# VH-VL binders against SHC-transforming protein 3 (SHC3), part 10

Target 1, 186 residues: SHC-transforming protein 3 (SHC3), of Homo sapiens (Human) (q92529r149to334)
Amino acid sequence: LGPGVTYVVKYLGCIEVLRSMRSLDFSTRTQITREAISRVCEAVPGAKGAFKKRKPPSKMLSSILGKSNLQFAGMSISLTISTASLNLRTPDSKQIIANHHMRSISFASGGDPDTTDYVAYVAKDPVNRRACHILECCDGLAQDVIGSIGQAFELRFKQYLQCPTKIPALHDRMQSLDEPWTEEEG
Short names: E, the ipSAE of ESMFold2; O, the ipSAE of OpenDDE; V2, 0.75 times the mean of E and O plus 0.25 times the DockQ between their complexes.

## First folded at step 5 (VH-VL; framework fv_reozalimab_arm2)

Design w4 (at its last look DockQ between E and O 0.40; V2 from the best seeds 0.69)
Fold by OpenDDE, look of step 8:
Structure w4 (fold): chain C 186 residues (1-186), chain A 128 residues (1-128), chain B 110 residues (1-110)
Amino acid sequence: as target 1 above (186 residues)
Amino acid sequence: QVQLVQSGAEVKKPGSSVKVSCKASGGTFSRYAISWVRQAPGQGLEWMGGINPSSGTANYAQKFQGRVTITADKSTSTAYMELSSLRSEDTAVYYCAREYTGSIYNPSYETDYYFDYWGQGTTVTVSS
Amino acid sequence: QSVLTQPPSASGTPGQRVTISCSGSSSNIGSKTVNWYQQLPGTAPKLLIYSNNQRPKGVPDRFSGSKSGTSASLAISGLQSEDEADYYCAAWDDSLSGWVFGGGIKLTVL
């Protein structure tokens, strides 16, 4: 990815995730992100994904998803994806909405068949704690975005595998995601 | 609704080439990878290769490497599969399918991919 | 030979629960999600289950998927005559950098 790839997308906000992704199976992780997409879309005026008839969320999902933060909701942003981070900025690049280090990102998901224009990812930061961030990516851009995120994940994973000295067991690596987010003051 | 419409049936001689088309409609063609899967009579599904139309990058199953060429034309929202040096064993129904990237788990890189739409299939018969 | 292993055939009576297995390795099912496709006679494959256990719109809830380790399973409850079809599991394989399919199971409804 080099310096990273940049997309113009709409930020819809985030919703708190009260449980570690590590403690969940893959299917549950997917369900959480999809539910997050749905809830945030319902909460944001003008979001295309306001699905009229949703099945009541499962009690389980309701217990995992917390409060929404709709700061910057509906705003067009510049999303830069690199092996280092997902960087969300205003179009003029004057304001940072979020800078999520890749090690703090545990899960990324495209939408379900009804929400194909959305990308969600779970990240830890000091402001939102653990939260699922929702991006509206119109015109099929969502697949490019999730693809780029996947590529970043893959590259980091490969780097991890090649690092001879500290190959913590995959288990140990997963545990590192539960560590508090420390801003490396660069 | 997304549809993949393939070209019609082909009858070919051994040693010749066949080019099958897959036209996508109802969505954004350039944003989704397209795979080609074939099925010989009475046999299972076999992945041949795929292409990302946005990048133009194609990957192939080892079995077909050097003999199959997959291309995409964004302007027409059409993917192509060309198979050369045809043999009787290449007699099959050839399907195009759209790939969808669902979810990805970091740090294990567990990924979720699937084919959400399929073409109707193109029968290719190779006979002397 | 298919990279993913499926029994060649299965059968059941209407109303019965049938389970179809799919076995792979760490490079595919162990690290990727499993998908299931239904193929009715003379038709193209159709996505039946994606992401191990998710159903597309229009797929009845009698179909369910599960994954554990390097194995996956498709369960069909309340078997119906229209369920007679070939079923394929599929996954991406990192070692092959490509898709792999099971050999397919012919399900007969008796």
Scores: ipSAE 0.856, ipTM 0.908, lowest interface PAE 0.4, mean pLDDT 91
Fold by ESMFold2-Fast, scan of step 5:
Order: sequence, then C-alpha cells, then structure tokens
Structure w4 (fold): chain C 186 residues (1-186), chain A 128 residues (1-128), chain B 110 residues (1-110)
Amino acid sequence: as target 1 above (186 residues)
Amino acid sequence: QVQLVQSGAEVKKPGSSVKVSCKASGGTFSRYAISWVRQAPGQGLEWMGGINPSSGTANYAQKFQGRVTITADKSTSTAYMELSSLRSEDTAVYYCAREYTGSIYNPSYETDYYFDYWGQGTTVTVSS
Amino acid sequence: QSVLTQPPSASGTPGQRVTISCSGSSSNIGSKTVNWYQQLPGTAPKLLIYSNNQRPKGVPDRFSGSKSGTSASLAISGLQSEDEADYYCAAWDDSLSGWVFGGGIKLTVL
C-alpha cells in the first residue's frame, strides 16, 4: 500500500463502544461489530439491511454498545486508506467527516458472509470517544476495503517493530503478538 | 459471486508428479490466500499448504514439505499445487479453498481466517 | 491421526437436537477460533460456521456453534434429512503453523 487507496462508500453512522477492544477476546470483538452493523442499519433510512431475521442480542453484548451518532448518516464519502489513517471526506473534498489515525483504530471487520456489503471499524476520536463506525459498500467492494485496512495494519505493525521488511518465505499468516502498541486503548 | 474452478481428473504412475490448477473468479484474487486440502477415499480432510497470491509467499504442512509446491499467477487469477514423487497413498480428491479474513485486531495484528469458498475438487488417482 | 478429535459417527431422528464435539489443545482451539464445514455426500465441503459461532447467509438458524477452553461444539436443532453429511471442525495451530482438521463425523438421520 503506497500513499493510500481511495474508495467511494456510504457512511451510515457510528455507535459508542463502552469497553476497550484490548479487554475482549477476538470472538467478542467480531460479535460487537455485527451487532453495531445491525443497530445502525435499522436506524438509518435507506440502508440495505444486514439481516433478514432480528435476533435479540445477549445481555453482555448489549452492555458494550452505547449511543448511536447518526449526524452523517447516509452520506456518500471518499474513504482513503493509508498506513497513516482512514480519512473520510465528502466526494467533493469540501468536508472532512472523520480522520482516524491508524494508531487510534483497534479493530476492523467486514465483507464477511453474513454482512457482505458492510465494513465496521472501532476508533477513538475527540467527538465520538471510542466508537464503531459503519460503512456500506457496493457489491464486492467491502472485501477490497477490509483487505486494504488489513494491509495498512500489517505495514504499520512492521514499521513499528523497526525491522527491515522481512516476511518469512514459507509463512503467510501472522500469529498474535504482544506489543507496546496494545497498551493504547481502542 | 465468488467461484473456484479446478482442473480435471488425473491418472498418474507412482514416482511421477501432478499439477492441479484452481482458477478464481468474482472477488479480488490478490486479497486472500488459497489453500489446498486433500481427502483420500473414505477419509477426512488434510491441509497441504497455502499461498498468498499477492506476495507469492507459500506455507506448507510438515508432512508435504519438500514434495509439494504451491504457486499463483495473478495475471490469470490461478493457483497451482504440484505434488511430486507420487505414491498410491496420494490417491485423493484435491480441493482448493479461499482463505478469507474479515476481522483484524490492530495492536497485535491478529487475524481470523476461514475457508469461505471451495473448488469442486480434482480426483488424482495414482496406480501402476 | 487427526490433531482435533471428533467422534467418528452420530445419529438422530428428524426434529431432534444433536451436538457434535471437537477437542483440541492450547495451540489451536485454546488460542484460535474454530470453523465448521459441512460435506454432503459427493460434494465439496461448504462453510457452515466461522469464528466460533458466526453463520454465513443461507445457513439456517438451527445450526449454531460454541467454544469453551480447548473444545468446540456444533449444535443442530430440528434435525432434517438433508443434514445427513460429514461435519468437520478446523482451527489454525500455532505450534504446527498450519490448519488442522478434526477427523470428521458422519451424521446419519434415521
């Protein structure tokens, strides 16, 4: 990933996340993003909708999600993904919806078989505190978006380790590593 | 719509090599990994290895290290699995499968993978 | 020998609830998520459950997954004849740096 990759997507809104992603296991992180997508989609007129059946969330899961912020709900935006940030602007570039530095983004998910058109990411900013932001994508685009975010995370992580770029020739998966970066809450 | 289409059945002699192809369509070929999984008649699934087409990096199961080679050609959106020094015990259906990850934890760069789409399978029979 | 342990067979009658177990270790199920694959007779495997308990679109609600410690379970409620298939659990294994599968369970609907 170079100076950044830009996608045109629809910003649906965000919902406050009341616990640090650091304190949750991977399965729980995934569940909160699915629930966030469900709630924001139900609240926004014209959203495609992620689920056919409405399933009540678990009590524990409901305790993690707070208030929604729908101020920019339904806006088409230009999303630029780079190792520095996720930048959300109007397509005319006249208004910045959000600029989330990569270090402030703790978790992202999207393009999954149950939420194929959606991308969600958890970020801290001065306005929303810690929130899960929901993007709605055209067919197939969500997988490209989440892939680019993952590549940005990987490149940023390698930069942080101050290592020459050294990808093991025979290993493509990265195992969970404990790093000083984890001390920063997401 | 994502689809993985594999090459046709092969009949090989012991000691020879076989190369099976897997063509991906729908979705972006370079944004996920392709794994190869085999299944001997009446037996379970066995992972052989996988490749990230974007980087060209391949990873192999220890059992197959040294006799399996997995490659990818981004221009044709095709992954290949070549198995050498074939034995009768290599008679199996060989599947390609897309390794997808939709969730990333940034501070540790932890990812969660699963096989979301599978090829139809290629039967390889090794007999004299 | 399979790295993840599953019973070799199970059976049930239509409408019954069946559970399929999968046992591993700290290097696989204990530290990673579990995925489940369904293989109907004569077909390629199909993703049934991913990330312990998530269901792809098109998979009925009667299929559910769970994980506790180094073990995982697949539950099938309201068993139907078309559920007769082989079921495999799978997880990444950090010690082997590779995917491991359960031995598979043949589910028969009587």
Scores: ipSAE 0.589, ipTM 0.793, lowest interface PAE 1.3, mean pLDDT 85
Fold by ESMFold2, look of step 8:
Structure w4 (fold): chain C 186 residues (1-186), chain A 128 residues (1-128), chain B 110 residues (1-110)
Amino acid sequence: as target 1 above (186 residues)
Amino acid sequence: QVQLVQSGAEVKKPGSSVKVSCKASGGTFSRYAISWVRQAPGQGLEWMGGINPSSGTANYAQKFQGRVTITADKSTSTAYMELSSLRSEDTAVYYCAREYTGSIYNPSYETDYYFDYWGQGTTVTVSS
Amino acid sequence: QSVLTQPPSASGTPGQRVTISCSGSSSNIGSKTVNWYQQLPGTAPKLLIYSNNQRPKGVPDRFSGSKSGTSASLAISGLQSEDEADYYCAAWDDSLSGWVFGGGIKLTVL
């Protein structure tokens, strides 16, 4: 996984997430990504229609998602996945769309039986604050993309647990709930 | 998309062993664990163990510890389950199934696995 | 002897709602998501519900799942003859370091 793996995917946009993934149980995190995919797909003309059907939103889901940002919607992008970051660039690599350091990424979901063509991840960046970013993938690619993201998460997690020179940073993790330092979510 | 194809039915004598194969296609074999689940006639599902093909690490249910060996061959995208010291109560259908997760919580690396694809099953009959 | 407890059978009439229960402990359902598998006669199990309440594409929306404490529930509304099958709950168990299944519920549509 040294230099990372690169995929070409379609960026559909993002939608603000108004609560930390840390504060939610696992199934609610997954439901947030599903609602985020649905809302962004409905807002982007030409998106695949499999997820355009909206379920009645729960009261909780309505309170957690904010405004969408479609600035780069529909663009083919190069996604590079490494233990350091998820890096989104134009295919010629001249423009960085986003570079989400692993510490700023809290949750990723995709390639499940109800989301076969989508990968979503929740990250913070200077432009969108905390947002769920939606990627549309070709046949079977979503499972490869989410698999690579999961591998990067696993390797990063093991590095933090098995690297004694970095233990002092982990000691402050409980105090980082609202602070600007450490934790992917912040 | 993903397909798991198992080896054919086996008839075995008590005290012998059986080795069932599970060939995966249509996905990345090394990325996801393969589990083995059996079902005796008229009975429920019973997890036997599984393997992570990337690391080669296998886990076994305590009931089968010492009798079951699960291996994987990445070059052929095939997992194997070998059950030794067979008894008549080992007569069952043996399934392989892929453990998949599409959801990962990064800060503590928490995942949510489920069996998304199952093999067709291999009937093993142990008769004396 | 299954680690997760399900009654051995349930029944309902066409059009009715049936609720199928699954009882576990803090080391499994209490801390882990629950999955449900449907097994039609003579076939391999098939994923029906994952992550407590998520429905794979192609599973009718009359199937729904829920979880409360150490118990899980599968609800089937508008019961149809094709729903006659065995239903298994499943979860990971931290104490056993392995998967656990319910004993299965044979659902009969009268």
Scores: ipSAE 0.731, ipTM 0.830, lowest interface PAE 0.6, mean pLDDT 86
ESMFold2, look of step 6: ipSAE 0.574; ipTM 0.772
ESMFold2 (binder alone), look of step 6: mean pLDDT 89; pTM 0.920
OpenDDE, look of step 6: ipSAE 0.855; ipTM 0.912
ESMFold2 (binder alone), look of step 8: mean pLDDT 88; pTM 0.917

Design w5
Fold by ESMFold2-Fast, scan of step 5:
Structure w5 (fold): chain C 186 residues (1-186), chain A 127 residues (1-127), chain B 110 residues (1-110)
Amino acid sequence: as target 1 above (186 residues)
Amino acid sequence: QVQLVQSGAEVKKPGSSVKVSCKASGGTFSRYAISWVRQAPGQGLEWMGGINPSSGTANYAQKFQGRVTITADKSTSTAYMELSSLRSEDTAVYYCAREYTGSFSNPDYGDYYFDYWGQGTTVTVSS
Amino acid sequence: QSVLTQPPSASGTPGQRVTISCSGSSSNIGSKTVNWYQQLPGTAPKLLIYSNNQRPKGVPDRFSGSKSGTSASLAISGLQSEDEADYYCAAWDDSLSGWVFGGGIKLTVL
């Protein structure tokens, strides 16, 4: 990835995730992202998506998802993916919408058959605590976006394996993913 | 439904090259990586390499580096594997397999798996 | 030789529970998820279990997977004659930067 790869995508919003993704199995993590995409798409009038197959959410899934934040809903943004972060800016780069460090991102999913043009990722930050962020992509772009995020995760993980002294730090970072975050944490 | 259809059996001489094709149908080609896995008679499965058609990036197992070239043509939804400098021990069934790349967890590398496999292509290397 | 270690053969009778083991190291099973593939005689492999314990659509719930440390297991409850096949575990290996497979186990059902 070098200095990072940049895509122009539409930011639809985010939904609070009330449980640590680390405590959920892969299937549940995937269902949470799909449900988050569904709810945010329904709330944003400019969103593309209608689902080909949709079930009512289980009580468990409903208990995991909290409040939506639609402050930046429907905006076109520049998304820069690097081993350090996912950086979301206005297309003219004048305003930062969000900057999510890779260590704070616990799960990502995108390009599913039912939600072909969508990418979702779960990240922690001071503003939203833990939230699932929804991106809407042009035809075919979602696969490139999710692929680049996956490559950034891979490259970051391998960098730590090349340095024995960094293995404990990587382990600590893994353990701190989805840990509660507070303003006073020092 | 989704199918991976491979080219027919090949009989080759030592020192020659073989190129096997894998045509994907029933799904979106560019959303999946294609890997090649071989199996010698009576032996286990061995990964040779794979390609992500969207990026054009190929990755090869060290054992095959320099002898294998994996390519993809998005316009025909076809992946290719070319193996050069053939030896008798390259006699095997060669499979293509589709890998979903759309979900992963940090710190895990990714939740990758081969969801569909081609029928296999028998390559026999003999004089 | 295979990077992941599996017993070469196992057998059972209909209705029995059988467990198939797969042993690796910190560079593969110890840090990555494990997938399982079933190969019926003369056919291509088929996905049976992905991401340690997930079943794709169409795979009966009598098949289950688990992972602990550097080892993984495939359990087949209520064994049926149609389960006679070769079973392979697979994982990504960080040291090799590639997929690695177990040697495969031939499961015979009487």
Scores: ipSAE 0.028, ipTM 0.558, lowest interface PAE 4.5, mean pLDDT 80

Design w6
Fold by ESMFold2-Fast, scan of step 5:
Structure w6 (fold): chain C 186 residues (1-186), chain A 126 residues (1-126), chain B 110 residues (1-110)
Amino acid sequence: as target 1 above (186 residues)
Amino acid sequence: QVQLVQSGAEVKKPGSSVKVSCKASGGTFSRYAISWVRQAPGQGLEWMGGINPSSGTANYAQKFQGRVTITADKSTSTAYMELSSLRSEDTAVYYCAREYTGSYFNPDYDYYFDYWGQGTTVTVSS
Amino acid sequence: QSVLTQPPSASGTPGQRVTISCSGSSSNIGSKTVNWYQQLPGTAPKLLIYSNNQRPKGVPDRFSGSKSGTSASLAISGLQSEDEADYYCAAWDDSLSGWVFGGGIKLTVL
């Protein structure tokens, strides 16, 4: 990835995730990101819309998702993906909207048949705590975005595997798979 | 928009080889694997193997090891499956299919075939 | 030989609920997710259900999947004539390091 790969995407907003992704199986994590996409899309005027006639969320899913933050909803942003972070800036690059260190990101998904134009990722930051952030992409771009995020995860993981004595294996596993550091939110 | 387009039907003699192509279009710089799945007339689906074009690493089902070779050319977004030492029981429709997952770093990450080619009929007869 | 076991055929009438079973072992369904593919007559297979119970865009909600232990099932509610097709379950098998499919079930709508 070098200094990072940059995409212009639409930031739709985020919704708080009240439980650690670590406590959830992969299927549930995927359901949460899809429900987050649906709720944020419904709340943002001009969003393409992710689902038609989808069933109501289960009690379990409703208990995991909290308040939405739509402060930056609908704005175009410059997204830079690197092994260090996902960096969100204004398109003129003069203002940082958010910088999510790669270690703070516990899950990412998107570009699949159900969410072809969307990318969602769960990250911790000082403002939103743990939240699922929703990006809307031009046709075909979502797959490139999620692919670059996946590549960044892989490259970061390989770095730790090559230097295992610097980062304990258990600690590395916990950081790469989910968000083990906030027991109070469990 | 993503499509997998396969090469045309083939008629081959026993003992020969066949090479089928699968060109992916509509996706740019996407991360995926391409698998080959065959179906004999009136029979079920049978996985032959797959390749990750980014690494060039191929994996084969035990039944086909030694007879199948799967390759990919990233510059043309084309995957190939070559099957050698053909027998009449190799008569089948051969499909390419794209394996996609949106989360690649989880140890139990899910793969599934999200797009399939139209199929290539290979007939092996004397 | 099919590694995952499915009944060879099933039939139903319009409006009926049909359930299609798929049985495996600890090395496949027991440790991995199950995907379901629909093959309409004369066509390539299509993704119907992925990751046990997820529907891709365009698949009606009358199709649902579930998994318990080493078995999985596909349920079709409100059966329609256009559902007449072959249905395959699939999972990755850790022991074989490869994809395994069920033998397929031919669903006939009377």
Scores: ipSAE 0.000, ipTM 0.463, lowest interface PAE 12.1, mean pLDDT 79

Design w7 (from K1 with heavy chain Q106N N107P P108D)
Fold by ESMFold2-Fast, scan of step 5:
Structure w7 (fold): chain C 186 residues (1-186), chain A 125 residues (1-125), chain B 110 residues (1-110)
Amino acid sequence: as target 1 above (186 residues)
Amino acid sequence: QVQLVQSGAEVKKPGSSVKVSCKASGGTFSRYAISWVRQAPGQGLEWMGGINPSSGTANYAQKFQGRVTITADKSTSTAYMELSSLRSEDTAVYYCAREYTGSYFNPDDYYFDYWGQGTTVTVSS
Amino acid sequence: QSVLTQPPSASGTPGQRVTISCSGSSSNIGSKTVNWYQQLPGTAPKLLIYSNNQRPKGVPDRFSGSKSGTSASLAISGLQSEDEADYYCAAWDDSLSGWVFGGGIKLTVL
């Protein structure tokens, strides 16, 4: 229902992701977003800082993450979440910073207890190709933001579950994570 | 800030039923599953079942299937656990807990991030 | 009965390192992430470690988790009197289609 939900958040930047998310196990996907958050927080002045002591990245994690793009780092943005896209605009809404179609998003995580104020998502776009984008939220907002992203995916594709108490069918678990698709899209 | 607030203590007779509530505040109730976990006096934690309020789907541990019913009311942000045919061994503290994951592409990476304060249910004759 | 096996008790003195084990099978710890919960006397459980080795904000770095094969461990370095509590491991079990907990361990700080 509706044109989407809008949040005011801080865009910290993005880091290139050199491998397809579907080629990685679930633990590695989570570690990639946490490493991305750590690197961007260290590079951006005024970031809240998710980690007090950074774990040294494994050789595999370091091979997956490429260069950072900090062109829009530290900017407050209007984030609109809908079944069509994640739309990032300037605070006055005059300029689009990025528009990531839901189909182009292969992973999203946020609001976790070690990174409570952060949301990260991996998306393809013409500028950064595949990159992990980092958002910094006000207290408690990150869980609402990631929840809205998850709800948009459920409504759009019905391929992702919110809870393991509802066991995913084999078909749902085997869906492509680089470009979410329907059964008709081979 | 997320809080789970449970209903008060209950004293019940064998053969009766009890219905415990868990009201969620802060955050969006319908986005996260609620599980029920009990703890008998001096014993460990035992999962009973959970519900996804968004889909309305409940799943139950085999031991409780047929005797437990878990429901959710999105309009009041409240989950319920009803246990029927009570026995003395059902005497326990009953907890609700929120199932959370920060990832929507990793269906196996969930944990209980917030817990209710617990509801003591005593079954005695 | 618990599906995951933990020792029933452990003890240590302030400043020592204590390790708490948790043993499972291929249907739970062997294929899923392990979470750890701390229960102080008279209180509800609290999330201590999630996704094998991640700490919530506010949990001291003295607490760490690890997983190898079908077993997991919680390590507490620099043990403090405030750490006296019950500790539970937990994982999803594919064969039972549900959450399973360890029997819990009572940690005493002498």
Scores: ipSAE 0.016, ipTM 0.624, lowest interface PAE 6.4, mean pLDDT 82

